# Ledger of designs, part 23: VHH binders against Tetrahedral aminopeptidase 4

Target 1, 336 residues: Tetrahedral aminopeptidase 4, of Pyrococcus horikoshii (o58468)
Amino acid sequence: MERIVKILREILEIPSPTGYTKEVMSYLEKFLKENEVNFYYTNKGALIAGNHPKPELVVIAHVDTLGAMVKEILPDGHLAFSRIGGLVLPTFEGEYCTIITRKGKKFRGTLLLRNPSAHVNREVGKKERKEENMYIRLDELVEKREDTEKLGIRPGDFIAFDPKFEYVNGFVKSHFLDDKASVAAILDLIIDMKDELEKYPVAFFFSPYEEVGHGGSAGYPPTTKELLVVDMGVVGEGVSGKETAVSIAAKDTTGPYDYDMTNRLIELAEENNIPYVVDVFPYYGSDGSAALRAGWDFRVALIGPGVHASHGMERTHVKGLLATKELIRAYIKWKG
Below, E stands for the ipSAE of ESMFold2; O stands for the ipSAE of OpenDDE; V2 stands for 0.75 times the mean of E and O plus 0.25 times the DockQ between their complexes.

## First folded at step 18 (VHH; framework vhh_nb_b201)

Design t02 (from s03 with K31S E64K; at its last look DockQ between E and O 0.90; V2 from the best seeds 0.00; counts 0 for: pae E 2.5 > 2)
Fold by OpenDDE, look of step 18:
Structure t02 (fold): chain B 336 residues (1-336), chain A 120 residues (1-120)
Amino acid sequence: as target 1 above (336 residues)
Amino acid sequence: QVQLQESGGGLVQAGGSLRLSCAASGFTFSSYAMGWYRQAPGKEREFVAIITRRGTTYYADSVKGRFTISRDNAKNTVYLQMNSLKPEDTAVYYCATWKTGFYWTPSDYWGQGTQVTVSS
């Protein structure tokens, strides 16, 4: 297993739904310390890392994932939930999950359609899946609300779904490759460049609130002139993305990304023989978009590994991950 | 107890030079970025220079090309060589430390300051 995939597996195994990123941040802290990379937290909880005292380029990726929150304890003791982010419910049906209480207790459960037994529900295969007709089946002996309450579970507790990681023929299969795949690429790059990071005016921004649309809205170094967003590339109908290549986004739903940065990224990809595609994303926003909307005065570009089945049972390829890493490297070196 | 003690300040004519020193104690000096701030009367404290634990330097635009920051880890001392001094450089200069190594983040510690006066 390639180092970058190993890193990816490690961070995927850490539950990090938006709003509950403390554990993954702790992982990052340890990682950065081990690699002698300085860091600090913004008030909001973003982690900024780097060894140059005046970074002009910020590379941003988000560590937060889709998830859910306990909305209500149902009369039978199981859980109603609210989605965190754009969770595609049909793609998570049957997935196991961890319920995390505010006191740090963890319980197991499963996302299911209410009344899921086919022997008593003839409509089980036909009903539209939505929050109102689904629930988390708690793997505890509960029969009433009070039973669950005794466990310490309450509304507001987080629900993290299992990533279901598998590595086959270079393919990384897992939930939440958006955007932990990019995080892994950055971390792998940091290992490669740790001794020379002070040479290049770059900092890394690990965002914990991308899935809810405000992760990239604040907290940048004041010297930031460019923001390179590393998020997922899109693989699907009508787009050019490939799992084996890094996508360079010319445009997403929010508008075109910076013309010059985008062109430079393309040039660097060509010059360094990095497999890439230039693409236009039809339904896509990023922390870069959030930054621009927040009124930040810097140029923004976006790249990322091609990810298939986004917000569902995702897949990418190690070639795409490595391509992404190399393009980030190339751009950092070019700027320096 | 962390201590930062500045020295080397004084009165100098425009175009002259001064060398400030900051002696540090009470913490692992080599693990911190070191640097300087200055505050002129009636003005806000402003960043002057920083040197990372590995020796990378960064300067405010106003002092770039004229000031040089350096450090001696064996002596737990950071220096600021100030050349081509101008009246606008008149200020109290403060030694500062950064565990983060980022000059815009709050300093962990700072000294009492040393007065630098540049006459026209």
Scores: ipSAE 0.823, ipTM 0.923, lowest interface PAE 0.6, mean pLDDT 96
Fold by ESMFold2, look of step 18:
Structure t02 (fold): chain B 336 residues (1-336), chain A 120 residues (1-120)
Amino acid sequence: as target 1 above (336 residues)
Amino acid sequence: QVQLQESGGGLVQAGGSLRLSCAASGFTFSSYAMGWYRQAPGKEREFVAIITRRGTTYYADSVKGRFTISRDNAKNTVYLQMNSLKPEDTAVYYCATWKTGFYWTPSDYWGQGTQVTVSS
């Protein structure tokens, strides 16, 4: 298994639903210290890493994932929930999950339709899945609210879904490849470049709130002029993305990305024989979108590995992960 | 006991030169970025120069080409060679350190300062 895939597996195994990113940030701290890369946190908890005193290029990827939050303890002791981010409920039905209390206790459960037994519910296969008709079945002997309260579970506790990682014939299958695949590409690149990283005016930004729209809204080094967003490419109808290539986004729903940066990324991919596509995404925003809307005067571009079944049971290929890493490397080297 | 002691300040005519030194003790000097801030009376503290642990330098626009920062890890000392001095350079100069390596983050340690006065 390639190092980039080993790193990806490690970070996938760490729950990081938006609002609960301390564990994955702790992993990043350890990783950066072991590789002699300096870092600090912004006020809202993003991690900025790098060794050059004047970063003009910021490479940003997000560490937070979709998830859920306990909304209410139900009369039978099980849990109503509220979604974190754009969680696509039908694709997570039946997934195992971990309830994480504010004191750090962990419990197990399953996301299910309410009244889930086919022998008593004739519409179990037809009913639209929504928060109001689904719940988390808690794997504890509970029959009433008091039972669950005594466990220490309360509204506001986080619910993290199992990623379900597999690596088969070069394919990585898991929830949350958005955006841990991009984070893994960056971390793998940092290992490759750590002895020369100080040579280039680059910093890495690991953001904790992308899935709720404001991860990239603040916290950039004051010297920043360009933002290279590394997020997922899309495999699907109406786009050109491939699991085996890096996608270069010409445009998403927030408008075209910077003309000159995008052209340079294309040129670098061609010059370095990096498998790539150029795409226009119909339903997509990023940390780059957040930065621009917040009023930062940056040139912004977006790239990412092609991901099939986005926000669901996702898949990518190691070739696409490596293509993404190599395009980031090429752009960094071109800047310096 | 962490100590940063600046020296080399004084009175100089416009166009002249001074060399500031900052002797450091009580911490692992070679693992920190080192640098200088300055503050004139009634004004905000202003970044001047930084040198990374491996010797990469960066300067404020106001001093580029006139000031040179250097470090001697064997002597735990950072230097600021100031040439072509202007009255605008008049300030107390503070030696500072950054564990992060980034001058816009809070300094970990700083000294008591040394006065530089440039007369017209």
Scores: ipSAE 0.502, ipTM 0.820, lowest interface PAE 2.5, mean pLDDT 94
ESMFold2 (binder alone), look of step 18: mean pLDDT 87; pTM 0.885

Design t03 (from s03 with R53K K99R; at its last look DockQ between E and O 0.87; V2 from the best seeds 0.00; counts 0 for: pae E 2.4 > 2)
Fold by ESMFold2, look of step 18:
Structure t03 (fold): chain B 336 residues (1-336), chain A 120 residues (1-120)
Amino acid sequence: as target 1 above (336 residues)
Amino acid sequence: QVQLQESGGGLVQAGGSLRLSCAASGFTFSKYAMGWYRQAPGKEREFVAIITKRGTTYYADSVEGRFTISRDNAKNTVYLQMNSLKPEDTAVYYCATWRTGFYWTPSDYWGQGTQVTVSS
């Protein structure tokens, strides 16, 4: 198993639904200290890392994931939930999860359709999955709200879904490759470049609120001129993305990305024989979108590993992870 | 007890030179970026120069080409060589430290300052 995949597995195993990112940030702190990379936190909890005193390029990826939050304890003691981010309910149905209380106690459960037994519910296969007709079945002996309240569970507690990591024939299968795959590529690159990072005017931005739209809205070094977003590339109908290549986004729902940055990324991929595609994403926003909408005067581009089945049970290939890492390296070196 | 002591300030004619020193004690000097900021009366402090723990330097535009920052880890001292001084360089100069290596983050320690006055 390649080092980039080992790193990815490690960060996938740490739950980080948006709003609950302290554990994954602690992993990043340890990683950065071991590799002698300086860092600090912004007020809202983004982690900024780098060794050059004038970072003009910021490379940003997000550490937060989709998840859920307890909305209500139901009359039978099980849980109604509210989604965090664009959680695709049919692809998470049946997944195991952890309920994390505000005091840190953990409980187990399963996301299910209400009345889920096929032997009494003929609508199980047809009913549109919505928050109002699904619930978290709690793995505790509960019969009423009071039973669950006594466990210390309450509205506002986080629900983190199991990622279900597998690595088979170069394919990585897991929930939450968006955007932990990008984070892994950056961390693997940091190991390769740690003795060189101070030569290049670059910092890395690990954002904690991308899935809810404001991770990239603030916190940039004052010297920043360019933002390179590393987020998932799309594999699907109407795009050219491949799990074995890095995607370069020309445009998304927030408009075209910077012309000159995008052209340079394409040129660097070609010059370095990095497998790539260029795509237009019809339903896509990112930390870069958040930065531009917040009014930052940056040039912004986006790249990332091709990910199949986004916001669900995702898959990518180690070749695409490595292609993404190498394109980031090439762009950093070009800036120096 | 952490101590940062600036020295080398004074009165100088425009076009002249000064060298500021900052002697550090009470912490592991080699693990910090070191630098200078300055503050003229009634103005906000402004960044002047930084040198990373590995020796990489960066300067404010207003002083680049005229000022040189350096460090001597054996003596726990950072220096600011100021050449071609102008009246607008008149300020109190403060030595500062950053474990983060980034001058826009809060400094970990700073000194009491040394006055530099450049006469026309």
Scores: ipSAE 0.513, ipTM 0.830, lowest interface PAE 2.4, mean pLDDT 94
Fold by OpenDDE, look of step 18:
Structure t03 (fold): chain B 336 residues (1-336), chain A 120 residues (1-120)
Amino acid sequence: as target 1 above (336 residues)
Amino acid sequence: QVQLQESGGGLVQAGGSLRLSCAASGFTFSKYAMGWYRQAPGKEREFVAIITKRGTTYYADSVEGRFTISRDNAKNTVYLQMNSLKPEDTAVYYCATWRTGFYWTPSDYWGQGTQVTVSS
């Protein structure tokens, strides 16, 4: 297993739904310390890392994932939930999850359709899946609300779904490759460049609130002139993305990305023989978009590994991950 | 206890030079970025220069090209060579340390400062 995939696996195994990123941040802290990379937290909880005293380029990726929150304890003791981010519910049906209480207790459960038994529900295969007709089956002996309450579970507790990681023939299969794949690429790059990072005016921004649309809205170094967003590339119908390549986004739903940065990224990909595609994402926003909307005065570009089945059972390829890493490297070096 | 002690300040004519020193103790000097601030009368304290633990430097625009920050880890000392001094450089200069190494983040510790006066 390639180092980058190992890193990816490690961070995927850490539950980090938006709003509950403490554990993954701890991982990053340890990682950065081990690699002698300085860091600090913004008030909002973003992690800024780097060794240059005045970074002008910020590379941003988000560590938060899709998830859910306990909305209600149902009369039978199981859980109603609210989605965190854009969970495609049918793709998570049957997935195991962890319920995390505010006191740090963890319980196991499963996302299911209410009344999921085919022997009593003939509509089980026909009903549209939505929050209102789904629930978390708690793996506890509960029969009533009070039973669950005794466990310490309450509305507001987080629900983290299992990533279901598998590595086969270079393919990384897992939930939440958006955007932990990019995080892994950055971390792997940091290992590569740790001794020379200080030479380049670059900082890394690990965002914990991308899935809810405000992760990239604040907290940048004041000297930021360029933001390179590293997020997922889109693989699917009508787009050019490949799992084995880094996608360079010319445009997403929010508009075109910076013309010059995008062109430079393309040039660097060509010059360094990095497998890439230039693409237009039809239904896509990023922390870069959030930054621009927030009124930040810097140029923004976006790249990322091609990810298939986004917000569902996702897949990428190690070649795409490495391509992404290399393109980030190339751009950092070029800027320096 | 962390201590930062500045020295080398004084009165100098415009165009002259001074070299400030800051002796540090109470922490692992080589693991921290060091730098300088200054505060003129009636003005806010402003960043002057920083040197990372590995020797990367950054200067405020106002002093770039004239000031040079350096460090001697063996002596736990950071220096500020100030050349081509101007009256506007008159200020109390403070030594500072950063765990983060980022100039815009708060310094962890400060010295008492040394007066630099540049006459016309």
Scores: ipSAE 0.866, ipTM 0.944, lowest interface PAE 0.5, mean pLDDT 96
ESMFold2 (binder alone), look of step 18: mean pLDDT 87; pTM 0.884

## First folded at step 19 (VHH; framework vhh_nb_b201)

Design u01 (from t02 with R53K Y58W; at its last look DockQ between E and O 0.97; V2 from the best seeds 0.00; counts 0 for: pae E 2.8 > 2)
Fold by OpenDDE, look of step 19:
Structure u01 (fold): chain B 336 residues (1-336), chain A 120 residues (1-120)
Amino acid sequence: as target 1 above (336 residues)
Amino acid sequence: QVQLQESGGGLVQAGGSLRLSCAASGFTFSSYAMGWYRQAPGKEREFVAIITKRGTTWYADSVKGRFTISRDNAKNTVYLQMNSLKPEDTAVYYCATWKTGFYWTPSDYWGQGTQVTVSS
């Protein structure tokens, strides 16, 4: 298994739904310390890393994932939930999850349709999946609300779904490749560049709130002139994305990305023989978009590995991951 | 106990030079970026220069080309060579440290400062 995939697996195994990113941040801290990369936290909880005293380029990726929160303990002791981010419920039905209490206790459960038994529900395969008719089946001996309360589970507790990681023929299959795939690419790059990182005016921004739309809204180094967003490329109908290539987004739902940065990225991809596509993403926003809307005065571009079945049972390829890493490297070196 | 002690300040004529020193103790000097801030009367404290633990330097635009920051890890000392001094350089100069290596983040430790006065 390639190093980049190993890193990806490691961070995927850490539950990090939006709002509960302390564990994954701890992983990053350790990683950065081991690689002698300096870092600090913003007030909001973003992690900024780098060794150059004046970073002009910021490379940003988000560590937070889709998830859920306990909304209510149902009369039978199981859990009603609220989605965190754009969780596509049908694609998570049957997935195992961890309920994380405010006191740090963890329990196991499964996302299911209410009344899921086909032998008593003839409509189990036909009903639209929505929060109101789904629940988390708690893997505890509970029969009433008080039983669950005794466990310490309460509304407001986080629910993290299992990634369901598998690596086959270079394909990485998992939930939450958006955007932990890019995080892995950045971390792998940091390993490669750790000894020379200080030579380049670059910093890395690890965002904990992208899925809810405000991760990239604040906290950048004051010297930031460019933001390179590393998020997922889209693979699907009507777009050019490939799992084996890095996508360069000319535009998403929020508008076009910076003309010059985008062109430079394309040029660098060509010059360095990096497999890439240029694409226009529908129904897509990024931390870059958040930054722009927040009024930051820097140029923004967006790249990322092609990810199939986004916000569902996602898949990418090691070639796409490596392509992304190499394009980031090329851009950093070019700017330096 | 962490201590940062600045020295080398004084009165100098415009165009003159001074060399500030900051002697550090009580922490692992080589693990920190070191730098200088200054504060003129009635003004906010402003960044002057930083040197990373690996020796990379960066300067405020106002002092670039005139000031040079350096460090001696064996002596646990950071220096600021100030050349071509101008009246606008008049300020209390403070030694600062950053574990983060980023000057815009809160400094871990500060010195008491040394007065630099540049006469016209």
Scores: ipSAE 0.795, ipTM 0.909, lowest interface PAE 0.7, mean pLDDT 96
Fold by ESMFold2, look of step 19:
Formats: structure tokens, sequence, C-alpha cells
Structure u01 (fold): chain B 336 residues (1-336), chain A 120 residues (1-120)
């Protein structure tokens, strides 16, 4: 198993639904300290890492994931929930999850349709899955609200779904490859470049609110001129993306990315024999989109590993992870 | 018990040179980026120069090419060599430190300042 995949497995196993990223940030702190990379936090909890005193290029990836939040304790003691981000309920039905209280206590559960037994519910196979007809079955002996209240579970507690990591024949299968695959590529690159990072005017931005649309809206070093977003590349109908390549996004829902920066990324991929595609993403926003919408005067581009079935049970290939890492490296070195 | 003591300020003619020193104690000097701010009368403090723990330097545009920052970890001292001084360089110069290595983050420690006055 390649180092980039080992790193990816480690961060996938740390729950980080949007709003609850302190555990994954603690992993990043330890990682950065071990590799002698300085860091600090922004007010809303993004982690800025780097060793150059004037970063002009910021490489950003997000550490937050889809998830859920306890909405109410039901009369039988189980939980109603509210989605965090664009959680696709059919692909998470039956997944095991962890309820994380505001005091840090953890409980286990399962996302299910209400009245889930086929032997009493003839609609179990047909019912559209919605927040109002699904729930979290809590793995505690509870029969009423008071039982669950005594455990310390409250509305507002986080629900994190199991990632279900596997590595098979070069494929990584897991929830939350968006965007932990990009984070892993950056971390793997940091190991390679740690003794020379100070040569290049680059910082890394680990964003905690991308899935809800504002992670990239603020917190940049004041010296920033360019933002390279590393976020998953789309694999599907109407795009050229491949799990074995890095995608370069020419345009997404928020408009074209910077012309010259995008051309440079293409040229660097060609010059370095990096497998790549160029795509237009029809339903896609990113930390870069958030930065532009917030009014930052940056050149912005987006790349990322090809990810199949995004926001669902995802898959990528180690070749795409490595292609992404190498394109980031090439761009950083070109900037120096 | 952290102490940062600036010295080397004074009155100098335009075109002249001064060398500021900042003696540091009470912390692990070699683990911090070191640098200088300045504050002219009626103005906000402004960044002048930074040197990272590994020796990488960066300067404000207004002083680049004229000022040189250096450090001596054996003496726990950071220096600012100021050449080709101009009247607009007149300010109180403060020594500062950053664990983050980023000059726009709050300084961890700073000194009392030393006055530099450049006469026409």
Amino acid sequence: as target 1 above (336 residues)
Amino acid sequence: QVQLQESGGGLVQAGGSLRLSCAASGFTFSSYAMGWYRQAPGKEREFVAIITKRGTTWYADSVKGRFTISRDNAKNTVYLQMNSLKPEDTAVYYCATWKTGFYWTPSDYWGQGTQVTVSS
C-alpha cells in the first residue's frame, strides 16, 4: 500500500462532518509538527500551513465531510436528524454511524427508514428516502426520550457515518474521498517537499466548511495572489474524468477558472507526463467558488483526482491520487 | 521573563546607515521567526522584515534592497542593517517574534522599541 493511500486511510477513519473538524485538525497538527511545517488557525478554524514567510500561492483542500446532526429525540428514544451538506440519503441508508455529543461522548447507530422491517412495511422498498421518513436507530437500550436524554444526547449533536474503506487492486473505495483524497495528496507531497518548502512561496489551506459553501470565503494570507483548489474531479456522463488521472476544471457552475493558470496547469501536466483531463463541471462549487464569490482578488484554478460516485459510495485509483500530487508539485515548483 | 531588547537606534543623516540589534532571552530563540516592525508618529505599526528560523528572509517593499535582516542563534540576537536611510524611515523600530513564521499573525513577543531618526 502506497504512502498516499495509508495517509488517506488514516484521515478517512477520523470523523469530520462539517462543524466538527477538531479531531481531523489534531491529526493535521501532529502530521505537520512531525514534518517540521509551521501552521496556525484562522478564526473559523481553517488550518494554514507552510514555511515560506510570503505565500503567494495557496493550495486549498477541505477536511470536512457530509454528515448529519441530531434534530430531535423521538418518542421511542431514537433520533431524528438533519443533513449536513448534500448527504445523499439512499447511498447512506444502512450505514453505521457515530453520534458525537457536545461533551465528546460517542454512541453508535444506523441510518434507517422508519418502520424498516419488510415483514410489516410493504413500502420499505419503494418509499422515497427523506429526513422525515428516516431516523438514526441508537445502539443503546432506550424506550423513551428520557432514556436517551440520560445518556447525554441532545439536539445539535453530530452524526458521522462510517467511511467503509477498502483498497483493492489499486482502487480506494470509501465514503468521503471528497475531499480527503485531495488532503492525502497534499500531505503526501508535504513529506516529499518538507526540506524545500521554504524555497517556494506556498501555503496550504485546510478548509473546514466547504460542504456548506463558506470554507474558502475567508482566512487567506494577505500576500495571496493565486488559489489552487484541490477537490475531487468528476467521473460520469458528460465529462472526461478518470479515476486514474487528475482532472483540471476549466469551468464550473460559478464560471470559468483563471485562463492563464488553467493553461499553465495543462502545460505542466503535459511536460511532466502526468495523466490528466480537462473538464467543465455542470453542477459544482468549491472553496475556489466561495473565494471568488466573497470578492477575493485571486487567480483561481481547480484540479483534483477523479472520483466515481461523488457524495455517495465513492471510488478512486491510486494513479489518480499520484497524478494529483505530481501536478501540485509541478505547479509549486513552477511558481518558485 | 521573556525579554527583547532593541538597541542601535539614533539620529543619522539621510543616505546614512544604522545597524539595529535585538537581544532575546527567556524562550527558545532558534524555534522562532524573528523580525522588525516600525511605527512612525501618527501611523500604524508596519512590517519591515522577517527572518525565519531556517534563514529565509522577506522585506516590506519600502525597504527592500536597502535593509538586510540577519540572525545569530548562538547570541540569541537578530539584526537589521539599514542602508541608504531616508527621512521616511524615521520611526520607532520594534523587534518581534512569530512561532507561526507568518508576519501577519499576531507577534508572540515584542520589545520596547528603539528610535531611529533620519534627518534631511
Scores: ipSAE 0.442, ipTM 0.796, lowest interface PAE 2.8, mean pLDDT 94
ESMFold2 (binder alone), look of step 19: mean pLDDT 87; pTM 0.886

Design u02 (from s03 with R53W; at its last look DockQ between E and O 0.94; V2 from the best seeds 0.00; counts 0 for: pae E 2.9 > 2)
Fold by OpenDDE, look of step 19:
Structure u02 (fold): chain B 336 residues (1-336), chain A 120 residues (1-120)
Amino acid sequence: as target 1 above (336 residues)
Amino acid sequence: QVQLQESGGGLVQAGGSLRLSCAASGFTFSKYAMGWYRQAPGKEREFVAIITWRGTTYYADSVEGRFTISRDNAKNTVYLQMNSLKPEDTAVYYCATWKTGFYWTPSDYWGQGTQVTVSS
């Protein structure tokens, strides 16, 4: 297994739904310390890393994932939930999850349709999946609300779904490749460049709130002139993305990305023989978009590895991950 | 206990030079960024220069080209060579250290400062 995939697996195994990124941040801290990369936290909880005293380029990726929160303990002791981010419920039905209490206790459960037994519900295959008709089946002996309460589970507790990681023929299959795949690419790059990072005016931004739309809204180094967003490329109908290539987004739902940065990224991809596609994403926003809307005065571009079945049972390829890493490297070196 | 002690300040004529020193103790000097701030009377403290643990430097625009920051890890000392001094450079100069290595983040420790006065 390639190092970049190992890193990806490690961070995927850490539950990090938006709002609960403490554990994954701890992983990053350790990683950065081990690689002698300096870092600090913003007030909001973003992690900024780098060794150059005046970073002008910021490379940003988000560590937070889709998830859920306990909304209510149902009369039978199981859990009603609220989605965190754009969780596509049908794609998570049957997935195992961890309920994380405010006191740090963890329990196991499964996302299911209410009344899921086909032998008593003939509509089980036809019902539209929505929060109101789904629930988390708690893997505890509960029969009433009070039983669950005794466990310490309460509304407001986080629910993290299992990534269901598998690595086959270079393909990485998992939930939450958006955007932990890019995080892995950045971390792998840091390993490669750790001894020379200080030579380049670059910093890395690890965002904990992308899935809820405000991760990239604040907290950048004051010297930031450019923001390179590293998020997922889209693989699907009507787009050119490939799992084996890095996508360069000319435009997403929020508008076109910076003309010059985008062109330079394309040029660098060509010059360095990096497999890439240029694409236009129809239903897509990024931390870059958040930054722009927040009023930051810097240029923004967006790249990322091609990810199939986004916000579902996602898949990418090690070639795409490596392509992404190499394009980031190329851009950093070019700017330096 | 972390200690930062500045020295080398004094009175100098415009166009003159001074070299400040900051002796550090109580932490692994070679692993931290070191730098300088200054505060003039009635003004806010402002960043002057920083040097990373690997020797990369950055200067405020107001001192760029005139000041040079350096460090001697064997002596646990950071220096600020100040050339072409101007009356506007008159201030108390403070030695600082950053665990983060980013000058815009809060410094972890400060010295007591040394007075630099540049006469016209």
Scores: ipSAE 0.818, ipTM 0.920, lowest interface PAE 0.6, mean pLDDT 96
Fold by ESMFold2, look of step 19:
Structure u02 (fold): chain B 336 residues (1-336), chain A 120 residues (1-120)
Amino acid sequence: as target 1 above (336 residues)
Amino acid sequence: QVQLQESGGGLVQAGGSLRLSCAASGFTFSKYAMGWYRQAPGKEREFVAIITWRGTTYYADSVEGRFTISRDNAKNTVYLQMNSLKPEDTAVYYCATWKTGFYWTPSDYWGQGTQVTVSS
């Protein structure tokens, strides 16, 4: 198993639904300290890492994932939930999850349709999955609300779904490759570049709120001139993305990315024999979109590893992870 | 106790030079970026220069080319060589430290300041 995949597995094992990212940030702190890269936190909890005193390029990836939050304890003691981010309910039905209380206690559960037994519910295979007709079945002996309240579970507690990681023939299969695959590529690159990183005017931005649309809205070094977003590339109908390549996004739902940065990324991929595609994403936004909407005056581009079945049970290939890492490296070195 | 002691300030004519020193104690000097801020009467504190643990420097636009920051880790001292001084450089100069290495983050420690006055 390649180092980039080992790092990805480690990050995937750490729950980080949007709003609950302190555990994954603690992993990053340890990683950065071991590699002698300095860092600090923004007020919103983003982690900014780097060793150059004038970062003009910021490379951003998000550490937060889709998830859920306890909305209500139901009369039978099980849980109603509210989605965090664009959680695709049919794809997560049947997945195991962890309920994390304010005091740090953890409980296990399963996301299910209400009345889930096929032997009494003829509609179990047909009913559209919505928050209103699904719930978290809690793995505790509960029969009423007070039973669950005694456990310390309350509205506002986070629900984190199991990633279900597997590595087979170079394929990484897991929930939450968006965007932990990009984070892994950056961390793997940091190991490669740590002794020379101070020579390049770059910082890395690890964002905690991308899935809800405001992670990239604030917190940038005042010296920032360019933002390179590293977020998943789309594999699917109408795009050219491949799990074995890095995608370069020319445009998404929020408009075109910077033309000159995009063209430079294409040129660097060609010059360095990096497998790549260029795509227009029909339903897509990013930390870069958030930054531009917030009024930041810098150029933005987006790249990322090709990910199949995005926001669901995702898959990528180690070749695409490595292609993404090498394109980031090439762009950093071009800026220096 | 952490101490940062600036010295080397004074009165100088425009076009002249001064060398500021900042002696540091009470922390592991080699793990901090070191630098200088200044504050003129009626103005906000202003970044001047920073030098990282490995010697990479960055200067405010207003002083680049005229000021040089350096450090001596064996003596736990940071220096600011100020050449071609202008009346606009008149200020109290403060030595500062950053564990982050980024001048826009809060300084960990500050000195007492040393007055630099440049007469036209």
Scores: ipSAE 0.452, ipTM 0.802, lowest interface PAE 2.9, mean pLDDT 94
ESMFold2 (binder alone), look of step 19: mean pLDDT 84; pTM 0.854

